# Ledger of designs, part 175: miniprotein binders against a7ua95r516to809

Target 1, 294 residues: a7ua95r516to809
Amino acid sequence: ASLSLLSISDLVPDLQFIFFWMSNAIEILYFIQQKSPAYMQTIELMDDKAGSKESLLSATISANEEAMTILEEVIMYTFQQCVYYITKTLYVVLPGLLDCNPFGTEPSSEQCRRAAGVCVCAVCVMPEAVRRVVSVFQTTSDLLQQYQVHSEIQSQMFAYLFFFTNVSLFNQLIDKGPARGWFQRSRVLQIQASVKILLDWAKGAGHNHLAQKFFAKFCSTVTILASPPQQLSQMSWKALCAEHPSLKPVQLHRILTQYQLMAELGPLPIWQPSSEDEAYIYRTVDLLESFENH
Key: E = the ipSAE of ESMFold2; O = the ipSAE of OpenDDE; V2 = 0.75 times the mean of E and O plus 0.25 times the DockQ between their complexes.

## First folded at step 11 (miniprotein)

Design jc6 (at its last look DockQ between E and O 0.94; V2 from the best seeds 0.73)
Fold by OpenDDE base, look of step 11:
Structure jc6 (fold): chain B 294 residues (1-294), chain A 86 residues (1-86)
Amino acid sequence: as target 1 above (294 residues)
Amino acid sequence: SDEAERMALDARRMIEEAQRLAEQGNHEEAIRLLLEAAEIAARSGDPYLLVKVAIQAIVLALQTGDEDVIRRAEEVLRRAKELMRS
């Protein structure tokens, strides 16, 4: 099947399988952690029949370590598989977020139309492109809850998914934005509104801190691009660096350069990088974010 | 007790044999042995033997594409978990 046709709903059976085994592996790991101290104490209290106690204790420790290692590997493997499938779905739907006009009357989803009533839920009022992205996250959340996955693993899952989303959106905006007209103020405002809907969802889902942390770079970029020329032209390089610490000097420089071109502004001395940053603004290797550093 | 130790040894041997059988593709007999091993393991009082049964069920399920084998592995896992809570 073409990757372009892959929806999160198509992956639900595979994800359910993986989440089931992941959750069970975590539960078994937790069982070992709870029972191991008591069992070892029981062995320690046994009558020492000619060194049998030490041998049994050693064998128990070894068996515990082996079991924990295998379970950790299973958890890691299943986690990676979940991330792989979910990120494939995100890869397909994320570009639509940048082209979305949230101010337009897009028709409500077919699913909500089949419900006999006008669903006024926050998801039903979302633009289709935003709803598709939110649906991936919501489905992930629902599955994590359904299988009662440990809260730490849930947090790690969302951290990675937000990271991936930020990298994908940021890289697309920086690389394709000028050619696609995404740096135009009207388009930027649409992107900003779409991202706000996603962030509001994340807040409602209890992931506000993670969303703020991992979307910082994309949000900073959009905030700069959404700023009126009159306001942004009064901000120095140093002030912009301080206000947007998630952006590398090369990234900030690229954003400002493209902003200047789009707004037809002449050279602005106030945006000139500091002598300290001047060497870094030419590091094009650092311009785009890497998926590997997480 | 000597009986508990004997049961633990028997369960361990059964788990090891189940693993060998699974590696040979004899999943049906492997699953049967794991279910029997779980009951013996529970009576032995060694919680790690139940963990081993559960791990073998998990590994078997993740390595196979056969839906019937997966379903039976789930049964082993469920039974092991029930016995862990008892």
Scores: ipSAE 0.579, ipTM 0.872, lowest interface PAE 0.9, mean pLDDT 90
Fold by ESMFold2, look of step 11:
Structure jc6 (fold): chain B 294 residues (1-294), chain A 86 residues (1-86)
Amino acid sequence: as target 1 above (294 residues)
Amino acid sequence: SDEAERMALDARRMIEEAQRLAEQGNHEEAIRLLLEAAEIAARSGDPYLLVKVAIQAIVLALQTGDEDVIRRAEEVLRRAKELMRS
């Protein structure tokens, strides 16, 4: 029953181990790439005294390809292991974002309240559920910097983490929203505020473009649900599709159906799908997102 | 030169033997050979032999659960990297 075994802090030693070896594999890979042209030129300038120059060139090309292949496999494996550990933690903490109230709850950390008028960390003034998610992202960012992981790999890591976050939150909202009351306007506004805190973290961490790209589906959903009825009912299906291109027709249709029900706008459909989209609005196989689609 | 070529051959044989020893579970001797092979590989002038040593250290560290083996694999990697820079 203890969630401490699933917290990101419990995984730090494993992540430190993996990041250390991943960063070194990347370093060796770049060593090869940097040295290969010069070494090949040295062989080309070699006097072919024993007639062995072509054999040495061939062996060198083969050795380069073998080393590159192994190092790329190691880097991919270690990257996947990091992502696996981090997403296991995210899977546990993300649902809480949908249930929390960022407007009226005191911070969950009593330690920050007891510090004599001094806040010792930025996360102590946010809802506990948001703090848990931010802690995962912040710890990941700190570790990537600590081990000097190449910036391209850091970007790919956060691209996947944001993709995973979007899929997890979207699927839970769509799947469990009716039963949990998450489509109630007051709850949607609370969810919207919680996500804004997370997006602000991503912006401050230098990942704004990635967050905007990969949270688009969930953010579009929340934006639609938070819209005033007068504003939303005046928008056509075509206009909504254009404003929210990340949503599939079945997803948009489901969101609008739930909105109409919750806002008590009657049983007659307000939004009429285009002819092209009408074929897809009932494809329930496309309703939920796959975690494998990145 | 002929000496550099002999050293490259010696280093390659030692690296292959270290891999065989690691597959047999004899990690202590595999690490000893990798450290020796790194020194010989550096004198050979073939940079890919040092790369092979580094790769074997990384693979060994990622495959083992033994903290002592991991620490010693890190020592192999550190030495190989030092020699790569020289």
Scores: ipSAE 0.736, ipTM 0.929, lowest interface PAE 0.7, mean pLDDT 85
ESMFold2 (binder alone), look of step 11: mean pLDDT 84; pTM 0.824

Design jc7 (at its last look DockQ between E and O 0.90; V2 from the best seeds 0.72)
Fold by ESMFold2, look of step 11:
Structure jc7 (fold): chain B 294 residues (1-294), chain A 86 residues (1-86)
Amino acid sequence: as target 1 above (294 residues)
Amino acid sequence: SDEAERMALDARRMIEEAQRLAEQGNHEEAIRLLLEAAEIAARSGDPYLLVKVAIQAIILALQTGDEDVIRRAEEVLRRAKELMRS
């Protein structure tokens, strides 16, 4: 089946191939960087009897720059190919986070009786939709470590994967939320709980700072939507902008409009945009985020 | 130094010929030339010739869909890396 083909498990051989060649390209790049000063020194110590030293040095500089350029292009190409495969899988599994119920049934099991003579009614099993996303991140982390990919490249990979996750979840929520009922209070609380599980995974995996940075827009959205009505209605537009700087005026306006509708706070606008922001709250072109690598 | 310059020239010519062969689809001959060029490049004292061999192996592996060619490109890369460390 098509969904099975897009599973991260089905892509492991392709990712192993790409990570192998990426890691080797990085190793060769490192070799040049470590050896170039010594080789240039040997040329500088040569006798310049025939004037060949200047020509050899110039050719060596050119060879160094050419090799560095090609290797950097290879590394970028392989990085982009990894991202392509991984994000195809994320694209399939991420919408499920918006529909899943992390507060589902707490079924009894023999494991419930293993806890110190008291029944542990909270099953410590990750919801399936969250598990699918975590599986993509964990498999990626395992492969990066297996091939000893440089830590800077690993950080860039997860920065992009978290960026992609944030854009995908935010755009789906904004675009499809009204039709899917995702702005209903009970649904927002379920989404908040699911995101918390992802953030906990990121913290345990050593990526907390990246997750905090790149999930900011979606987390801000969910935080606003999860706020109690009496608390949120007392906050000014300026205070909300200051607390949630990741949200553009059109985005904040849309979120508050949906909040007011679902919380049944009446038809009159509660939040007054600043004079500066008033020009931007209807800029539909700025509503959804771009997946472009910027 | 004259012998080293001759070896560097020979290795460079072999790498360039291997690149032409790979572009023509003659992967087996390209691989043979790259392996031979790596040995000569190591003796030339010019580290960038070994780097060129490694780069060509990586490019070949990434551009081909042929599993046998990929395995042979891995052999070229492995040998080039061994020579770089010696």
Scores: ipSAE 0.712, ipTM 0.923, lowest interface PAE 0.8, mean pLDDT 84
Fold by OpenDDE base, look of step 11:
Structure jc7 (fold): chain B 294 residues (1-294), chain A 86 residues (1-86)
Amino acid sequence: as target 1 above (294 residues)
Amino acid sequence: SDEAERMALDARRMIEEAQRLAEQGNHEEAIRLLLEAAEIAARSGDPYLLVKVAIQAIILALQTGDEDVIRRAEEVLRRAKELMRS
């Protein structure tokens, strides 16, 4: 099937399979951690028949370590598989978020139309492009809850998914934004509103801190681009760096340069990088975010 | 007890044999042995043997694309978990 046709709903059976085995591996790991001390104590209390106790204890420790290692590998493998499938669906739906007009009257989702009443739930009032993204996250959340996956693993999953989303959106905005007109103020305001809906969902889902942390770079970019020229032109390079610490100097410089072009502003001395940052603004390798560094 | 030790040894051998059979593609016999091993493991009082049974069920399920094998691996896992809680 072409990647363009892949929906999160199509992957639910595969994800359910992976989450089932991941959850069980975690449960078994927890069982070992709880039972191991008591079992070792039982061995220690046994009558020492000519070194048999020491050998049994050693064998038990070794068996425990092996079991823990295998379970950790299974958990890691299944986690990676989940992330792989989920990120594939995100890859398909995320570009729509940048083109979304959240202020338009888009028709409610087909699912909510089947309910005899006008559903005014937060998801039903979302623009379709935003709803598609939220649906991926919501489905992930629902599956994690369904299989009672440990909270730490849930947090790690969402951390990575938010990271991936931020990198994807940021890179697309920086790379394609000028050509697509996403740097135009009206378009930026649409993007800002769409992202706010996503962040509000994340807040409602209990992931506010993670969302704020991992979307910081994209949010900073959108915030700068959404700023009125009169306001932004009064901010120095140093002030912008301080207010947007998630942005590398090369990234901030690119954003400001494109902003100047879009707003038809001449060179602003106040946005001139410091002597310390001047060497870094030309590091084009650092312009786009990498998926590998997480 | 000497009996518990004997049971533990038997269960361990059965698990190892099940693993070998699974690697050979004899999943049906592997599953049968894992179920028997789980019962013996529970009686031995060694919780790690039940863990080994569960691990083998997990590995078997993740390595196969056969729905019947996966279902039976789930049965092994369920039984091992039941015995862990007993």
Scores: ipSAE 0.612, ipTM 0.885, lowest interface PAE 0.8, mean pLDDT 90
ESMFold2 (binder alone), look of step 11: mean pLDDT 84; pTM 0.832

Design jc8 (at its last look DockQ between E and O 0.84; V2 from the best seeds 0.77)
Fold by ESMFold2, look of step 14:
Structure jc8 (fold): chain B 294 residues (1-294), chain A 86 residues (1-86)
Amino acid sequence: as target 1 above (294 residues)
Amino acid sequence: SDEAERMALDARRMIEEAQRLAEQGNHEEAIRLLLEAVEIAARSGDPYLLVKVAITAIVLALQTGDEDVIRRAEEVLRRAKELMRS
């Protein structure tokens, strides 16, 4: 089926191919960077009896620059191809995160009980929707480690995957939240619990700093919506802006307006922006995030 | 010294010919020529000729779609890396 072809497991052979050649390009780039100074020094110490030492040095510098340029282009191309394949699978599985109920998972399935009886299966205790997202991240992490991709490139890849995840979840929540009932307090608490599982995975995988940075907008949104009415009503607009710097004014205002509607609170003057902030809150072009804002 | 300079010239010509063959779509001949060039490049004493062979094999593998050419590119790359380490 078409859906199974889009799963991360179906893309593993393609990703293995790309990671193999990317990791080798990185290795050769590293080799040049480590060995170039020593080779240049060897040329500088040569006997210049042939009168060609200066020409050889110039040619070697040019060859080094050409090789590095091509390798950097190959690495960038292969990185972009990996990201393209991985984000296509994320796009399919991420919406389910907003609809799942992590509190109602029944532990009665025979397969999960068998695994727990003879060995512990932490993945079996996750809601299925969360498991599908974690599976994409875990498979990506396993492949990067299998091919010994340089740690800097691994960090850049997860930075983009977390950015993509945040944009996708935030935009769906803002765009579809009212119609789907996602602003109801019980629903928000379920979403918060699901996101915590994802953040715990990121921490255990060594990507805590990246997840904290790139999930900030979505997490701020969920934090506001999960706050008790009594606690939140004591905070002014300026205080809320200061506590949630990742949210643009139009985004914060939309969230607060939806909170008032769902909590059946009347307008709260303490949440009204100053006149100088109004230009920002009515720029609807800024409401949704772009997938290319990195 | 003179022999190393001759081998460097031969390796450069072979690598440049392999690159032209790859641009023309003749991937099988390009990779066969690279497999021969890798040994000559190593004996030249110029590490950048080995690097150029390896890069050409990587680019060819990413372009070709032919599984036999890809397997031969892996062989060229493995051999180039071995010779770089020696």
Scores: ipSAE 0.759, ipTM 0.935, lowest interface PAE 0.6, mean pLDDT 83
Fold by ESMFold2-Fast, scan of step 12:
Structure jc8 (fold): chain B 294 residues (1-294), chain A 86 residues (1-86)
Amino acid sequence: as target 1 above (294 residues)
Amino acid sequence: SDEAERMALDARRMIEEAQRLAEQGNHEEAIRLLLEAVEIAARSGDPYLLVKVAITAIVLALQTGDEDVIRRAEEVLRRAKELMRS
């Protein structure tokens, strides 16, 4: 099925169905956790007829373990289904974020006007491509809140969605960036502004810590590419590795090579890898990130 | 006590039969049995039988493509939750 023709709104009924059953499974799990100690105490306080109290307690422990196991399986299954549908939609809309302009239409200009006594600046506008990505995150947040899904599960959901977004954006930028012109300074600044809109949304939604953690690799990449040539050329390989620990040597080398080409810094490499890191630069299998949350 | 023990046995058998029917694809008959089982489970006094009815209804709803079965699974779940809170 072609997801290029689907929006997140097309998946809402299916997601509502899955979230409904997931939230109920979580509720039943909490019921067991709250009631089990009291019920066990009731059994322990019963008349201790030879073998009968021990038999009832044993049966109750077995029933509890069986229920917990099935509920955990149901919660995991429904969680994985939600993640699958949301990330499939997200994967389709994410490339647009790398190719949009949040600084408005040309000529490029800072506009500041007052509306109802408030100053409104039109320097950064939310492009349609960014709105589509934000809509996926907002719809997910709304559904988790609608079905009162526990905050821990909400955190796990957004941790994975941010992880997925980071991997998807990083891989697309590294793999297709040169051909798409995404390494050009003007485009990198547009990408940086678009990503800031996503990070600001995450902060507003209470997920700032998760966003900082899971977007580290893509943010490092954009930060390097947005750096002025004079500043970046003064940094050693060791200093760059220390400042951007989320990047593997092969990834950092690829980024710097593209930066050198786009900034027209000449034919010779300015940033030379350490002898320690040289072996890892040729590991092309480590260039792109895995979606397996490593 | 004897009546409660009989209700517990009846509820367990009904739930097991509903699970067997669901595994065979007979979701309509499975949900019919669960609707009956939830009331008997409540009369048993064993909270884990109500939990088992609720879990079975959730699993059945996730497995079935039948909107009527899903609606009845929601009924079973709602009733089980009401009885759990009692």
Scores: ipSAE 0.702, ipTM 0.920, lowest interface PAE 0.9, mean pLDDT 83
Fold by OpenDDE base, look of step 11:
Structure jc8 (fold): chain B 294 residues (1-294), chain A 86 residues (1-86)
Amino acid sequence: as target 1 above (294 residues)
Amino acid sequence: SDEAERMALDARRMIEEAQRLAEQGNHEEAIRLLLEAVEIAARSGDPYLLVKVAITAIVLALQTGDEDVIRRAEEVLRRAKELMRS
């Protein structure tokens, strides 16, 4: 099947399989961690038949360590598989977020139309492109809850998914934005509104801190691009660096340069990088974010 | 008890054999042994043997493409978990 046709709903059976085994592995790991101290104490309280106790204790410790290692590997493997499938789906739907017009009357999803009533839920009123992205996250959340996955693993999952989303959106915006017209003020405002809907969902889902942290770079970029020329032209390089610490100097410089071109502004001395940053603005290798650094 | 120790040894051997069979791609025979081993492990009174059975079932389920083996692995896992909580 073409990757372009892959929906999160198509992956639900595979994800359910992986989440089931992951959740059970976590549960067993937790069981070992809780029961091991008590069991070792029971061995220690046994009558010492000529060195058998020490041997049994050593064997038990070794067996527990091996079991924990295998479980950790299983958890890591299953986690990576989940991330792989979910990120493939995100890869397909995320470009639609940048082209989305959230101010347009897009028709409600077919699923909500089949419900005999006008569903006024927050998801039903979302633009289709935003809803598709939210659906991936919501499905992930629902599956994590269904299988009662430990809260820390849930947080790690969402941290990675938000990271991936931020990197993907940021890189697409920086690389393709000028050619696609995404740097135009009207388009930027659409992107900003779409991202706000996603962030509002994340807040409602209890992931506000993670969303704020991992979307910081994309949000900073959109905020700068959404700023009126009159306001942005009054901000110095140093002030912009301080206000947007998630952006590398090369990234900020690229954003400002493209903004200047789009807004037909002449050279602005106030945006000139500091002598300290001047060497870094030419590091094109640092322009796009890497998926590998997480 | 001598009987519990014997059962523990038997369960351990069965688990090790199941692991070997699984590594060889004989998933059907591996899962059959685990279904027997889980009951013997429970009777031994060693909770760590139940853990080993459960882990082996998880690993086997993730390695196999056979739906029947997966279903039986779920059964082994469920049974092991029931016995761990007892």
Scores: ipSAE 0.748, ipTM 0.927, lowest interface PAE 0.6, mean pLDDT 90
ESMFold2, look of step 11: ipSAE 0.754; ipTM 0.935
ESMFold2 (binder alone), look of step 11: mean pLDDT 87; pTM 0.859
ESMFold2 (binder alone), look of step 14: mean pLDDT 87; pTM 0.861
OpenDDE base, look of step 14: ipSAE 0.735; ipTM 0.923

Design jc9 (at its last look DockQ between E and O 0.75; V2 from the best seeds 0.65)
Fold by OpenDDE base, look of step 11:
Structure jc9 (fold): chain B 294 residues (1-294), chain A 86 residues (1-86)
Amino acid sequence: as target 1 above (294 residues)
Amino acid sequence: SDEAERMALDARRMIEEAQRLAEQGNHEEAIRLLLEAAEIAARSGDPYLLVKVAITAIVLALQTGDKDVIRRAEEVLRRAKELMRS
């Protein structure tokens, strides 16, 4: 099946299966952790019949360690499978976010399935491209809640999904942005508004800190590109580095160079990298973000 | 008690046999043995045997593509969890 036709709704049955087993594995792991001390203490209080107690204790410890190892492997495997399926869906819908005009009255054609009528919920009033991205995250959230997945695992899931989203959007913007006109101020403002809707959703969903942390690089890029030339031209390289610490020198340099070209600005000495950063601005290998570093 | 120890040993053997049967593709008999092992494990008072039953059911479900086997593995898991809470 072409990846282009894959919706998050099509993956829900598979995700439900994986989340079910993940949640149960976590529950059993927690059960072991809670019951193990009491059970071991019970063995320790047993009458020592000819060394049987030590043997039983050793066997119990070994069995516990084995069980925990297997459960951890199951949790890790199921987590990775969830991430794999969800990120595939994100990969399909994320490019639409960069081309989205959130200021346009696109009729939200898809009625909220939850309402018998015209739903005016925050998701239903979103531009379609933004709604598709939010739907992936919302579906993930709903499934995690439905299966009562431990809060730490939920946080890790969203951390990774936000990381993936940031890397994907950032890399697309840096690589394809100049050719697609995404560096034009009007387009940047559209992107900024679309991302704001996503961040507002994340805030409403209780993931504000994670969203701010993991979207920092993309948000910094968009903020710089959205800045008026009169304002940005007054900021030194050092000031920009300090204000946008999530950007590597090579990334900041690339953004400023493309901004300069787009805005038809002459060379700006104030944007000249420091002597310390000069060696790093040529490290093109560090320009795009890697998906592997998470 | 000597009876609890005997029950624990029996449950362990049943779980091990269920694992072998599952590896051989005899999922039906494996599931039957796991359900029986769960009841014996609960009576033995060893909580780790119920954990082994549950883990075996999880692994079986994740390794098979058969919906009926998965459904039956879910039943084993449910029963093991019920007995863990008792």
Scores: ipSAE 0.576, ipTM 0.866, lowest interface PAE 0.9, mean pLDDT 90
Fold by ESMFold2, look of step 11:
Structure jc9 (fold): chain B 294 residues (1-294), chain A 86 residues (1-86)
Amino acid sequence: as target 1 above (294 residues)
Amino acid sequence: SDEAERMALDARRMIEEAQRLAEQGNHEEAIRLLLEAAEIAARSGDPYLLVKVAITAIVLALQTGDKDVIRRAEEVLRRAKELMRS
């Protein structure tokens, strides 16, 4: 199967396989935790035969440590394999968020407004591009709950998926935005609306804090680009840095440059970088984000 | 007892050999040895030996791409879990 045809539904059997073995590793860990106190107590109550009790106790402690280490590594490995498969599908579906028009789908736009307003007769129907991304997140959430994965592991999973989503969308916007026309105001507003639907899903799924944290760079970018010229032109470079700490100086500088071009503004003195930041706006190595988690 | 201690030593040696065989790609013999080691480990009274069998099966299932090996590893894990309950 080609990368362009990879969907989350095609990966569910692989994810079910990995989650099955992850859950078994957790079960064995639980067995050790329940059995260990009783077994060590029986060793403590043994007659000491030429020091055999102390040797057996030491070996048992060592066996416990070895088993715990391996099981924790297995759980980490299975976690990383799930992330690998899920991010492969995210890579395929995420670009569509930047190209879709969430306002052009009449039934979904009207139903969404009604669900948010006084008319509650229908649930908001997502644009197809947004639905594909949400389906990846929702399927992941469903599998984690089906296998009763601990909430801390579920949070770590979504932290990484949101991190990956942010990096992918930000890099594509910065790198391909000029050629694709994504910096034009009407397109930015469409992108903003699509991202809001995704953020609303994250909030409803109980991951609002993670989404706020890990989408910050992309959301800051879109917020700046969507701002009216009257409003944005009143904010200094220092104020923009303070309001958008997720953006590196080279990134903020690039975004403001694109904003000036699309808003047909000349250079604004208030947007000149501070002397401290001036050395950093030319660090093109820092423009795009790495997919590696630090 | 001396017999339980001998069985624990035998089971441990068998598990270590099964792990070496699995690393060499000899999965058929590794699985066979794990199943035998599980029975001996159960009689030894050392619960960590059954845990080692289960862990080895889990690792094997996750590292192989062979559906027959995965099915056999599930059998090993199922048997080890049965013995853990008894």
Scores: ipSAE 0.650, ipTM 0.913, lowest interface PAE 0.8, mean pLDDT 84
ESMFold2 (binder alone), look of step 11: mean pLDDT 85; pTM 0.844

